# Designs tried in a protein design chat: VH-VL binders against q8wyp3r787to878. Part 28

Target 1, 92 residues: q8wyp3r787to878
Amino acid sequence: FQNYLRVAFQEVNSGCTGKTLLVRPYITTEDVCQICAEKFKVGDPEEYSLFLFVDETWQQLAEDTYPQKIKAELHSRPQPHIFHFVYKRIKN
Short names: E, the ipSAE of ESMFold2; O, the ipSAE of OpenDDE; V2, 0.75 times the mean of E and O plus 0.25 times the DockQ between their complexes.

## First folded at step 20 (VH-VL; framework fv_romlusevimab)

Design p03 (at its last look DockQ between E and O 0.87; V2 from the best seeds 0.00; counts 0 for: pae E 2.2 > 2)
Fold by OpenDDE, look of step 20:
Structure p03 (fold): chain C 92 residues (1-92), chain A 118 residues (1-118), chain B 108 residues (1-108)
Amino acid sequence: as target 1 above (92 residues)
Amino acid sequence: QVQLVQSGSELKKPGASVKVSCKASGYTFTKYAMNWVRQAPGQGLEWMGWINTNTGNPTYAQGFTGRFVFSLDTSVSTASLQISSLKAEDTAVYYCARWRPYYGMDVWGQGTTVTVSS
Amino acid sequence: SYVLTQPPSVSVAPGKTARITCGGNNIGYKSVYWYQQKPGQAPVLVIYYDKNRPSGIPERFSGSNSGNTATLTISGVEAGDEADYYCQVWDTSSHHWVFGGGTKLTVL
């Protein structure tokens, strides 16, 4: 696994900005969320989570999952797919 | 409504060739790679490889090079598997299955039985 | 080559819980998919990415994955659950999808 993870920060009223995080291969979603909260200066991180946008679907990632694992496998040959990790507010 | 429909059973002699087709419907065919999986009688699933349905570029698993050819006819949303110089050990059910990113091989064809017998 | 190891068979009484294991080196760092195959039928995806259920798959089916073992758990086993179950991972080294040998679940 690469030691980086691209994460977009999505806010309803401010658009979307992205950051590249330097993270270990086995970092958990929970840990990524903590990093995101700090990097994006989120004051209420309990209302945010890490989402995977892939194939026109949104998936909220459980805290004990590994985003780097997802990234590595989604880059698999032979047919690339666009995907995004998005740090955003949990709906409802 | 999303489905893969494969061609019918085949009975062939050793040395002959066979072409199994897999027609996709209910989704954009060129969006997802198509897998081929072999299952010999009483045996487990064996991944043969997959084909990029957008570029037509195939990737063959070890043991499935040479006599096995993946192809596409995008005009009719169809993927095909051709096996040449058939051997008795090629007797199996062959499945096509689309690969949906993150979600796995979520749609499978019904399978095509290929029997190679003298 | 990467190898997935499944028990060849598991037997369980109706209403009980079946656990089908899939062993692999550091499999916890791979995404595991599970397929159900009934006699004469094509495989059906029952678990994707370790623990997620596709639409239409009963909540009785669950998955876990850590260390060197992934597990498919079927609670409240029904007669209709009798089938072969296969685990699957992507081997990034060989660029192969790898299936386990399959486990025949018998409902006694």
Scores: ipSAE 0.795, ipTM 0.941, lowest interface PAE 0.7, mean pLDDT 95
Fold by ESMFold2, look of step 20:
Structure p03 (fold): chain C 92 residues (1-92), chain A 118 residues (1-118), chain B 108 residues (1-108)
Amino acid sequence: as target 1 above (92 residues)
Amino acid sequence: QVQLVQSGSELKKPGASVKVSCKASGYTFTKYAMNWVRQAPGQGLEWMGWINTNTGNPTYAQGFTGRFVFSLDTSVSTASLQISSLKAEDTAVYYCARWRPYYGMDVWGQGTTVTVSS
Amino acid sequence: SYVLTQPPSVSVAPGKTARITCGGNNIGYKSVYWYQQKPGQAPVLVIYYDKNRPSGIPERFSGSNSGNTATLTISGVEAGDEADYYCQVWDTSSHHWVFGGGTKLTVL
């Protein structure tokens, strides 16, 4: 189980910040987005989504995916790869 | 542009050895693990293991820890599979495939047929 | 050891929809990859991470994964879709890739 998820918040004109969220092991991307909207105090949550930055590419995560599953998969291989979960606007 | 090109088919007798090579081009060879997958005639895909292309450390699936050796030559972007003490049951097509994190085994070699007969 | 179960074969008329299942305990909590293998050729990735298509894979290929079943769906089936299809997951406990046994899709 992973009870923690590190999420960066990317906002235009303010750079980025990160928070470690205390979350359920089987939390969905939809639920993470709701937590992020509250923690990062966004007023227009429908314009944001959770993204995965991996292998120098961006992937918008569908709301029914499980970020903790992705984290576990990326950590389980011996050849390390840099990745980040980023809460950011869909249009940038 | 990204491709894996494997060495040609081999006909061997039982007890011999074979080395299958897999040359990568069009990407940074050391960024992605290289997998080996076996397919016996008329059978499905069987994962044999992988090798970390940055460190050279192999991991073998159960049943492939004895006669099967993965190796690298990073100077020519090549992964190799050596099979020693060949048996008839080693007759198969052998594939190399790179693993991209999140994206899967997105590039495969064309396969190398190894035939073991006496 | 984690086991993936696929039907050995599926037959579909041209233009209809094929559904190829991949069964596994709690497979909905795993990332499922699908590969197409035509006779005499190497496998080709057609779905990654349950439902995403690599570049060049037509939209008529789609995937889903929930509960104990992942499904590859091919709508508007064409003769060129005749192939063996394999599902694949990562087994975290064994640190191994696991392939399903494969499903032969016949268009007739």
Scores: ipSAE 0.521, ipTM 0.881, lowest interface PAE 2.2, mean pLDDT 90
ESMFold2 (binder alone), look of step 20: mean pLDDT 95; pTM 0.960

Design p04 (at its last look DockQ between E and O 0.85; V2 from the best seeds 0.78)
Fold by ESMFold2, look of step 20:
Structure p04 (fold): chain C 92 residues (1-92), chain A 118 residues (1-118), chain B 108 residues (1-108)
Amino acid sequence: as target 1 above (92 residues)
Amino acid sequence: QVQLVQSGSELKKPGASVKVSCKASGYTFTKYAMNWVRQAPGQGLEWMGWINTNTGNPTYAQGFTGRFVFSLDTSVSTASLQISSLKAEDTAVYYCARYRPYYGMDVWGQGTTVTVSS
Amino acid sequence: SYVLTQPPSVSVAPGKTARITCGGNNIGFKSVYWYQQKPGQAPVLVIYYDRNRPSGIPERFSGSNSGNTATLTISGVEAGDEADYYCQVWDTSSHHWVFGGGTKLTVL
């Protein structure tokens, strides 16, 4: 099995798109951001980060975190909620 | 003004039953799981389990699959813990705590002391 | 039954740095929460997801987690920080929350 991570791309001046990434279980947030910069063709990747949207709040994910671990924990923990991983500008 | 307010202290004899209530206010009660945590005198925190506040489905930790029953009354935003066939070792403070996804057990009740003695 | 091990007590002088450890097999692949409990009070969440502070928790509280050890660090320790501190993880395989045994922080 290969693992999948769904990531939305949010840009204020254009539409919102999403992609399902094929990733290894221990991919870091930093590596996800690199893949997203390529897949979404951003010219200024240093201005973007991966965010978690959960319980109507935004959390910027540190580069040394593991999105697949976060996903697995949130799915298994009591009374799971819908959440999204979003690649977006830090300033927004 | 998110708050969990628990029922008052209880003094019981062995073999009796007790019901500890936990009333929520300031948020949508059915959105977040409710946990129960025990703390025996001079001891640490022990997770007892949780209840899904939308479905009413409980999950009990090992050692709590018997005399301990979690329940809800969503009409008054209240979770309850019932302990039957009380034993002296059930003497403890019992806490309710909501789990907020990602953020953990972010709001706790004040605790309810249950004392079981002859 | 996943086990978290904490030292029973830690002593620190006022203004110095306290480090409270939480040991567990491969705890670096779990997400660690820390709770502060003062005498006669309910626990209060002070760190979530290894290193994040809830609103209202002073910046001198910080956390780290790698390998087999998670650490709560309190810099500039004040008398008001005297409390019991508990680490906690979610064990995904058993679907259980697990608490450490607690550490009493004494400010001398």
Scores: ipSAE 0.692, ipTM 0.914, lowest interface PAE 1.3, mean pLDDT 92
Fold by OpenDDE, look of step 20:
Structure p04 (fold): chain C 92 residues (1-92), chain A 118 residues (1-118), chain B 108 residues (1-108)
Amino acid sequence: as target 1 above (92 residues)
Amino acid sequence: QVQLVQSGSELKKPGASVKVSCKASGYTFTKYAMNWVRQAPGQGLEWMGWINTNTGNPTYAQGFTGRFVFSLDTSVSTASLQISSLKAEDTAVYYCARYRPYYGMDVWGQGTTVTVSS
Amino acid sequence: SYVLTQPPSVSVAPGKTARITCGGNNIGFKSVYWYQQKPGQAPVLVIYYDRNRPSGIPERFSGSNSGNTATLTISGVEAGDEADYYCQVWDTSSHHWVFGGGTKLTVL
């Protein structure tokens, strides 16, 4: 586990911006969301969540999951696939 | 529509070789790594390794080096497992299984029974 | 080598809840997958990444993973649920997929 996590901030009107977060290996999605809210200056964090984009699919991550676990395992695959952690609004 | 279809049952003598094929359909074959899993009669699942379907680079699990060879024919979306110098203990059902990132081994072949007997 | 430990068998009455455990050192920090295998059939993925169900898998199937134990829970067990169930993790140190020994679920 590396102590960094790349997270993209997605807004409909402003596109995507990315930040590299320095986080511990066992940080939860909830904690990552809090960091994202602060880093991206989100005023209504309750409407946002952390998503995994992988293999053309979107997965909203539960608050008690570990994004660093996901990253570590996906990086260890013999056939690499692009994936992204995206902090964005929850769809209504 | 996504499926893996394996070749039929094989009956071989010790010392012979066998080649099990796994034909993929319904998706881009070279996009996902292909796993091979062995299951001896009455036993559990045993991971044999996987092959990168884009580069053809195989990775073999411990205990499955030497006599076991993974190969590809991308022109027909087919992965193959060859076992040489067959032994009685190679008697098992062999499965191919697609690995989808994050989602695991989400598609399996129907299995191929290989029986090695004198 | 990393080892996953499952009970050899679990029995449950129809309509009741079955719990199949998968023990492993610090398994909570691994992604656990579960497969169902009925007699004479290929394995079927029923849980991916600890708690997620593939399409077509009934909501009766759920997964959890924390500490040293992952659990597959089958609520409202039906006769058709009788099968062998295998947990699986990726061992990053050996670069191996590791299966548990399997659990035979018997519906009484």
Scores: ipSAE 0.823, ipTM 0.947, lowest interface PAE 0.6, mean pLDDT 95
ESMFold2 (binder alone), look of step 20: mean pLDDT 95; pTM 0.962

Design p05 (at its last look DockQ between E and O 0.88; V2 from the best seeds 0.78)
Fold by ESMFold2, look of step 20:
Structure p05 (fold): chain C 92 residues (1-92), chain A 118 residues (1-118), chain B 108 residues (1-108)
Amino acid sequence: as target 1 above (92 residues)
Amino acid sequence: QVQLVQSGSELKKPGASVKVSCKASGYTFTKYAMNWVRQAPGQGLEWMGWINTNTGNPYYAQGFTGRFVFSLDTSVSTASLQISSLKAEDTAVYYCARYRPYYGMDVWGQGTTVTVSS
Amino acid sequence: SYVLTQPPSVSVAPGKTARITCGGNNIGWKSVYWYQQKPGQAPVLVIYYDKQRPSGIPERFSGSNSGNTATLTISGVEAGDEADYYCQVWDTSSHHWVFGGGTKLTVL
C-alpha cells in the first residue's frame, strides 16, 4: 500500500464511488484534491475538499497536510478504527 | 458527560502491591484504547503503554514490561493498573487516558497518587 | 527511542503572545499533540494533529509544525494560561506515544 491512497467521492444525492490513487509519499492534501478533481471529473473543483471520516466524525483536511502520513499514523496507533478519505463538497 | 474516575490515593511499603482502577462513563468503553501515564514528583509525563479494551491485549512501553500489569473488567467499564514489588521509584501520580482515533488522548482520569515509603 | 525537547520554562506578560517549542528530528513529518496541565490537575488536550483545536479551546491557542520544530502559540495570554505544556507525538516505528519534557509557562 506504499504510494497508494484510497479516496471516495461523495456527491449530493449520489452514492459513493472510490478510486485508489498512485501518489508519492509526501503528497499534500492540496495535490490530492487536484488529482481528485481530474479523476472524478468535477466541474467546480474550488467547491470540494478532502475530508477524513473517522470515529463517526468528519474532519476537513487543511491543504498543507499529508494524507499518507495521516494514513500511516492511524493504521499503526492503538486500537485502530476504520477511516476513509473522502473528496466531497465543502458545504453540505 | 464522558469521564474517567480513578481510585483514591495509596500509601504503600516497599515490596507491597497496588491496584489503580479507572472507571469510564458516558461512552462505549470497549471502543477506545486505554492508556496509562506516569508522572513522578516534579517530573514530566511518561507513557507506560495501553490496553485494547475490545480484546484485552496490553502493550507495555519500554521500561514497563515487568512489574506492571494492565487489566480490564468490561462488565463495569473499568481498566486497572497493578504494580507489584513496589519500589520507592514507583512513587508517582498515575493517570488513565482514553485514545480517540485522530483526536488523541482527549479524556483523562483525575490521577491516583501512589506513595511508596518505609 | 524518539526524543522530544522542550524549553523548561517560558515567561510572558499578560496580553502578549507565548511561543512554546517542541524539537524533534523531522518532527514536521509527525503529527503533534499539545496538553495543558495546571498544578494538581490532569492534563487537558489543547491541540491535536499539529493545529486543530478540541471543542472548548479558545481560538487564541494555535499550533504549527515544520522541519524539526513544532510550536504552540498562545496569543493574548491570560493569567489562567499559567501551566505546564507538553508536546506529544506517535512514533510509528517504535509504536510509542512520546511526550516532551514539558514547559512551564509563567504569566508575569
Scores: ipSAE 0.717, ipTM 0.918, lowest interface PAE 1.1, mean pLDDT 92
Fold by OpenDDE, look of step 20:
Formats: structure tokens, sequence, C-alpha cells
Structure p05 (fold): chain C 92 residues (1-92), chain A 118 residues (1-118), chain B 108 residues (1-108)
């Protein structure tokens, strides 16, 4: 596992901005969300979650999942695919 | 309606060759890698490898090098498996299966039975 | 080579819960996929990424993965659930998809 994770912050009216997070291999989605809330200065983090965007689909990641595991596996495929971790508001 | 349709059953003698085809429909063929999986009679699933449908580069699993060749005909959205110098132990059902990132082998062909017998 | 170990067979009465295990070294750090195969048919993906269900798969099917064991759980087992079930992981070291040996689920 690499010790970094690229996360994009999606705002309703401001588009997306990205940051590279230094994280341990076994960091949870919950922990990543906390880091994102701090770095992106989100005032209502309970309204946000971490999403995986892959193959034109959105997948909200459960708090107990491991984004680094996802990244490592997707990168290790013989045929690489573009994917993004996105910190954004949960749709109601 | 995404689906993979494979060619019909084959009966071959030892030493002959066979080519199994897998035609894709309902999606962009070159977007997803195509896997090949073998299943001998009464046995489990065995991954043979996959082919990059965009570049055409095949990757063969251990034990499936030499006599096994993956190929593409992108003009007709078809992946093929050719087995040369057939042996009795090649008798099996062969499946093609699409790999979708994160979601796994989500679409399978119906399988092609290849029987090698004297 | 990476190895996945499944029990050869599991039997369960209708309406009860079946649990099919898939053992692998540190499998909790791999993504596990599960396939259902009925006689004479192609495999069908029933669980992806440890615990996610594809569209069309009943909620009776669930997955878990931690430590050295992944588990496919089928609650309220029906006669139609009788099939072979295979777990699968990607081995990043060998760059191979690896299948378990398969488990035959019998509905009594």
Amino acid sequence: as target 1 above (92 residues)
Amino acid sequence: QVQLVQSGSELKKPGASVKVSCKASGYTFTKYAMNWVRQAPGQGLEWMGWINTNTGNPYYAQGFTGRFVFSLDTSVSTASLQISSLKAEDTAVYYCARYRPYYGMDVWGQGTTVTVSS
Amino acid sequence: SYVLTQPPSVSVAPGKTARITCGGNNIGWKSVYWYQQKPGQAPVLVIYYDKQRPSGIPERFSGSNSGNTATLTISGVEAGDEADYYCQVWDTSSHHWVFGGGTKLTVL
C-alpha cells in the first residue's frame, strides 16, 4: 500500500478541488472523512461521506471500509481503470 | 441488455485445435477486459487469464501458456480462445466473463463445452 | 500461490440460514467476490467487494470478510438456492484471479 490517498472535494457551486492525503494503509473511510472535513474546512461533516467514482458509477463507502485496499487492488489490475475518491454531500 | 454469447459445443481428437468465440453485446466491447475461465467435468472454476480489449494484450495465468491463445475481433465485438495440440485433459466447459472494475466478473457467457476424445 | 479454502459441502434445511466460508491468508485485506452456479449453468455474481449485492440478487444473500475468513450468508434458504458457490479474490502478488474450490449447498 502507498501512504497517500487522493481525494477530491465536490462542492455544490464550486466544482471539485483535490488534495493528497498522507494516510496509513489500514485507514478507514471514517478516518478519511474526518481528515477531509478538517482539510476542506467542512462545517457540517455529518452531511458528507466518501464516495468511489468508478466506471461512471457512484458508490458510497461504508465507514468501516478501507479506501487504500480499493486503490491498491484497482491499480494492480492488468487493465487499469480510472477511479476517484470523492468527498461530497450525501444526497437525501 | 448486456450479454455474452459463446460458440457451440466442440468435439475434437487429440492433437487437433479448437477456437471458442465469445460475442459481446449491449455495451462497449473495448471498455472491459475479457476473462476466460475453465471448468473440467465435476471440478471447480479455474481462471485462465484475460485479454485487454482495448490494447489486445493477453495475460495468461500460470499453466495456460503456450497452447492457449486469446484474441480479439473488435469489429464484431468478439473475443476468442484458441487451444492447440488438444489433450484429453482439455475436456471442459470454457467460459468468457466480462470484468467490470470494482464490480468483478459481472457478466458471463453461457459456456462452451470442449470434448477431446480419441 | 494464494489459496482459498472452502468446505466441499454445506447442508441446510429450508428456511434456515446457510453459511459458506472462504478461508485465505489475510483475506480480510482482499476484496472477495462470490459466485453462484447451478447445474448446467454459468456462474452468477451474487456478491462483489465483500458485501455488496448486484442488482437482482435477493437481500437474503449477504457477505462478510475479516481476518482469515470470508463468509457468504444465505438467510431463509430456499430450494432454488441449491447450487455450487465459489469465492474469488485477486492475488496482487501473482497477478491472478483465484477461485476457491467451491461449496455445494444442499437444501434438505
Scores: ipSAE 0.776, ipTM 0.939, lowest interface PAE 0.7, mean pLDDT 95
ESMFold2 (binder alone), look of step 20: mean pLDDT 95; pTM 0.964

## First folded at step 21 (VH-VL; framework fv_romlusevimab)

Design ctrl1 (at its last look DockQ between E and O 0.34; V2 from the best seeds 0.00; counts 0 for: pae E 2.7 > 2)
Fold by ESMFold2, look of step 21:
Structure ctrl1 (fold): chain C 92 residues (1-92), chain A 118 residues (1-118), chain B 108 residues (1-108)
Amino acid sequence: as target 1 above (92 residues)
Amino acid sequence: QVQLVQSGSELKKPGASVKVSCKASGYTFTKSAMNWVRQAPGQGLEWMGSINTNTGNPTYAQGFTGRFVFSLDTSVSTASLQISSLKAEDTAVYYCARYRPSYGMDVWGQGTTVTVSS
Amino acid sequence: SYVLTQPPSVSVAPGKTARITCGGNNIGWKSVSWYQQKPGQAPVLVIYSDKNRPSGIPERFSGSNSGNTATLTISGVEAGDEADYYCQVWDTSSHHWVFGGGTKLTVL
């Protein structure tokens, strides 16, 4: 039932801060974005999305994806890379 | 540009051995696992396993834990597949493929045909 | 061990839409990649993470994944799309990459 997801919040002039979210294993990216908007107190949540940063590349996650499955796959694959889930502005 | 260049095709008799090489260029070789994939004539793709290019630790798929050995020479950014005690059933095209996080196998070598016949 | 099931072949008329399925238990909880292989050539990645297109792959290639089925969709099919198509997942429980058996797309 209970699971954890580390999400960094990135803003242009405030740097990067992180929170560990307690989430359901099957939470969607859409739901994570809703939680992040509340916890990071953003005023314009429609301008933000959840991104995956890995291997020096950014990937915007579609609303119907599952961050916990992505995390589990990346951790278990051979020769795992450091990765981050980042809540940030879509244009940023 | 990222590239994987494999050694040339081989014609072998049963009982011999073969070494297929895969030379990488255009990226940091030790950052990405190297995979080996077999395709027998007229058949689909079969994952044989991978090697951690930083540690040299191989992982073999079931059925490939015996006569198949993965190795590295990081000084020349090269992964190798050695097949010993060759059998006719080893006749196939052998591919190397780079794993990239989130992508899977995004870059493939051109393939090396190994033919085993008497 | 985890199994992916694909139809052996799919035929589609030029300009129409091809749909190639990849079945697996709870495949919607796995990230799916798709590969195109033309005769005598190495496979080429055409879809990753269920829906994403690598640079250089035409927009008419798309993907979906939910429940027990992932689907590669090719709209506006051209003769040059004739190839074998393979789905692939990483199975976290076995620590194996798994390929589907492949689907031959014929444009008639």
Scores: ipSAE 0.447, ipTM 0.874, lowest interface PAE 2.7, mean pLDDT 91
Fold by OpenDDE, look of step 21:
Structure ctrl1 (fold): chain C 92 residues (1-92), chain A 118 residues (1-118), chain B 108 residues (1-108)
Amino acid sequence: as target 1 above (92 residues)
Amino acid sequence: QVQLVQSGSELKKPGASVKVSCKASGYTFTKSAMNWVRQAPGQGLEWMGSINTNTGNPTYAQGFTGRFVFSLDTSVSTASLQISSLKAEDTAVYYCARYRPSYGMDVWGQGTTVTVSS
Amino acid sequence: SYVLTQPPSVSVAPGKTARITCGGNNIGWKSVSWYQQKPGQAPVLVIYSDKNRPSGIPERFSGSNSGNTATLTISGVEAGDEADYYCQVWDTSSHHWVFGGGTKLTVL
């Protein structure tokens, strides 16, 4: 595991901005969201979550999942997947 | 609802071939990987490999190369497993299972029993 | 090859708590899924990402993972919980999904 996680911040009607987070391998999605809220200066973090975009699908990550584990798994696939961790508003 | 429906039981002679189908419904077929899992009688689950439902590229587990072929018919949201040159030891229940990152193999077919007997 | 080790069987009285372990080298660094398989049925995902429950899975089912051991815990065991349980991880070295050998849970 590498102690970094690339997370894109997606805003409505705007481009995505990415940040590289220095995080421990066993950090939870909840913790990552907290870090994102701070770094992206989100005022209403309860409206946001961490999503995984992979294979043209959006998956909201549960709070107790481990993005670094997910990243490692995806990188280790026989067929590489293009994926993105995206911090964005929860769909209403 | 999301489900995988597999083809019916098969009884084959050694040396024959079998094709097991797995039809998906309730979700976009091409957006999730399909896995194949074998379970011999009284034994545990064994991963056979997976197929990328978007690209059609298969990945075979060790021990499941050669005689085992994964294929797709995306027009009918169906994944298939073909086993050629069947052996007695191929007798097992074969499952297809949808995989989503972070969510594991969250949807399984009901299984297809393949019996190889002389 | 990466190996997951499960006890072949676990017995528990109704209402008690069953714990099924899954041993693996540094399994705590892997995401563990658990599957329930009742006789004559297909496996059902009961835990993903170590400790998350899919919709429809009772809160009685919980998971933990640290060090070299992942554990599926079933509290308030019911007769209907009698089944085989399999742990699963992705092996980054061999590029294989690896299942444990399975644990037969018997409700006494």
Scores: ipSAE 0.239, ipTM 0.842, lowest interface PAE 2.0, mean pLDDT 93
ESMFold2 (binder alone), look of step 21: mean pLDDT 94; pTM 0.954

Design g01 (at its last look DockQ between E and O 0.90; V2 from the best seeds 0.78)
Fold by ESMFold2, look of step 21:
Structure g01 (fold): chain C 92 residues (1-92), chain A 118 residues (1-118), chain B 108 residues (1-108)
Amino acid sequence: as target 1 above (92 residues)
Amino acid sequence: QVQLVQSGSELKKPGASVKVSCKASGYTFTKYAMNWVRQAPGQGLEWMGWINTNTGNPYYAQGFTGRFVFSLDTSVSTASLQISSLKAEDTAVYYCARYRPYYGMDVWGQGTTVTVSS
Amino acid sequence: SYVLTQPPSVSVAPGKTARITCGGNNIGWKSVYWYQQKPGQAPVLVIYYDKQRPSGIPERFSGSNSGNTATLTISGVEAGDEADYYCQVWDVSSHHWVFGGGTKLTVL
């Protein structure tokens, strides 16, 4: 199967837009950030990171993590919760 | 503030039944799955399964599908483990632990010692 | 039936670094949790998702996970770190939480 990763782009004090990325298995957070910088046309990519919003909290994902692994684990565990991958500014 | 408080230790004879209770406080009980974990004397941790606290649907690990029953009373934020036809090998400390999505089993009850002795 | 293998014991001198390993087939594609358990007490989560620390866990505790081995590292070991340590993963295919057998850390 083709793998998809839905990523929201959140800009400070504005709404969100989202894109579904076609990605290979084992894509890293670092790679997703590079794709997002291009897709969302950010000029200062060093100020952004990929975050996981889960259980009403934000977790900045380290560059060597695997979003597809996180997605598979969270979907398979009992009593699943809604979660989002969000590309947003680190300081905000 | 977030706590899981378990019922007191039990001394039982083989063939009896026991019910271990786990009362949650400081959070929305029905939001997080509740796990049960067993630890026999001198042994490691053994996952028994969990229960969906919103639906009441249990999931039992291999080896725990017979005499072990998970249940809820959401009116008092309590999960329970019932063990029927007790055997000597059921002697253990039984823990409840909530699963917080992404973060793991982040809050544990203090444990309930069940001793099965003739 | 996914299996995690830990050494039964590790000894380390005070102030030195302890490394506790957790072996599993392709464990690098799983997310590893570590728990500390002192005698007579419930386990305490010390590492989640390979290398993240819960609030209140000192920076001396760190984790790594790649290939077939995850490692809990405790730097500047103190007597209060003596405990049993368990690794844990969620196995997606079996829908099971799996614990390692535990490692007794002795500070000598």
Scores: ipSAE 0.699, ipTM 0.913, lowest interface PAE 1.2, mean pLDDT 92
Fold by OpenDDE, look of step 21:
Parts: structure tokens; C-alpha cells; sequence
Structure g01 (fold): chain C 92 residues (1-92), chain A 118 residues (1-118), chain B 108 residues (1-108)
């Protein structure tokens, strides 16, 4: 595992801004969300979550998951696909 | 409909060669890597390796180097497994399986039985 | 090489809950996939990334993964659930997909 995670911040009707987070290999999605909330200055973090965008699909990551695990595995594939971790509002 | 259709059963003598084909349909063939999985009679699943369907670069699992060759014919969306110098121990059902990132081996062929017998 | 350990067989009465375990060193830090294989058929993906269900897979199927054990749970077991179940992980170190030995689920 690497000690960084690239996360894009997506706001409604706006472009995405990305940040590289220095995180522990075993950081949880919950912790990543907290970091994102702070770095992106989100005032209502309870309405946001971390999503994985891969193969044209969105997956909301549960708080107890490990983004670094996902990243490590996806990078080790024989046929790389672009994927993104995106911090954005949860759709209700 | 996404599906993988494999070639029919094979009966071969020891020392012979066999080529199993796996034709993909319902999706862009070159988008997803193709896996090969072996299952000996009454045994479990064994990963043989996969092939990059875009570059054609194969990766063979340990134990499946030498006699096993993955290949592609992208013009017909087909992946193939060739086994040379067949042995009795190669008797098994061979599966092709598409790998979708994050989602795993989500589509499988129906399997091809290869029987090696004297 | 990385090894996944499954019980060879699990038996359960209809309507009850079956739990199939998959043991592996620090498997909780790996993504576990589960496959169902009925006799004479190809494997079918029933769980991906520890606990996610593919479309078409009943909610009766669930997965968990922590520590050294991943578990496939099948609630309200039906006769049609009788099959072999395989866990699978990607071993980043060896660049191998690794299958468990498989578990035969018998519905009594």
C-alpha cells in the first residue's frame, strides 16, 4: 500500500477538484471522509461520502471499508482501468 | 446480453495439443481482461492466469507456464487457450471468465471439458 | 503462496442460515469474492468486494470480511442453494488470483 490517496471533490453543478491525501495504508473510508471534509472545507460532512468511480459505475464506500485496499488491488490489474475516489454529496 | 461461449469438449491423447476458444459478445471485448480457470474432476477452481485483451499480453499463474498459451483474435472477440504436450493431469474443465475491475469475474463461459486419455 | 481455507462441507436445513467461512492471513485487508457453482454448471459470482451483491443475486446472500476470516452467509436457505461455494482473493504480492478449496453446501 502507498501512503497517498487521490480524492476528487465534486460539487453540484461544478467541476471536480482533486487533492492528494497523505494517508496511512489502512485508513478507513470514514477517516478519509473526515480528512476530505476538512481539506475541502465542507460544512455539512454528514451529507457527503466517498465514492469509487470505476468502469462507468459509482459505488458509495461504506465507512468501514479501506480505500487503499481498493486502490492497491485495482493498480495491480493486468488491464488497467481508470478509477477515481470522489468525495461528493449523497443522493437522497 | 453479455456472454462467453466456449468451444466444445475435447478428447485427446497424451502428447497432443488442444485449443479451447472463448467467444465474447454483448460487450467490448478489448475492454476487460480474460481469465482462464481450470477445474479438475471433483476438484476446486484453479486460476491459470489472464490475458490483456487490449495488448494481448498474457500472464500465467505459477504452474501454468510453458505448455499453456493464451491468445486472442480480437477480430472475432475470441480468447483462446492452447495446451501442448497434453498430460492425463490436464484432464479438466476449462473456463474463461471476464474480469471487470472491482466487480470480479462477473461473466463465465460454460466451460470446456478436455479429456486426456491413452 | 497465499492460501484460502474453506470447510469442505456445510449442511443446513431449509429455511435456516448457512455460513461458509474463508480463512486467510489478514484476509480482512483483501477483497473477497464468492462464487456459487451448481453441479455441471459454471461458477456464478454471488458476492464481490466482501459484501456487495451483483444484480440478480438475492438479498439472502451476504458477505462479511474481517481479521482472518471472510464469511458468506445465506439466510433462508433453499434447496436451490445447494452448490459448491468458492471464495477468492487477489494476492497483490504474488499477482495471483487465489481460490479457496470450495465448500459443498448441502441442504438437508
Amino acid sequence: as target 1 above (92 residues)
Amino acid sequence: QVQLVQSGSELKKPGASVKVSCKASGYTFTKYAMNWVRQAPGQGLEWMGWINTNTGNPYYAQGFTGRFVFSLDTSVSTASLQISSLKAEDTAVYYCARYRPYYGMDVWGQGTTVTVSS
Amino acid sequence: SYVLTQPPSVSVAPGKTARITCGGNNIGWKSVYWYQQKPGQAPVLVIYYDKQRPSGIPERFSGSNSGNTATLTISGVEAGDEADYYCQVWDVSSHHWVFGGGTKLTVL
Scores: ipSAE 0.778, ipTM 0.941, lowest interface PAE 0.7, mean pLDDT 95
ESMFold2 (binder alone), look of step 21: mean pLDDT 95; pTM 0.964

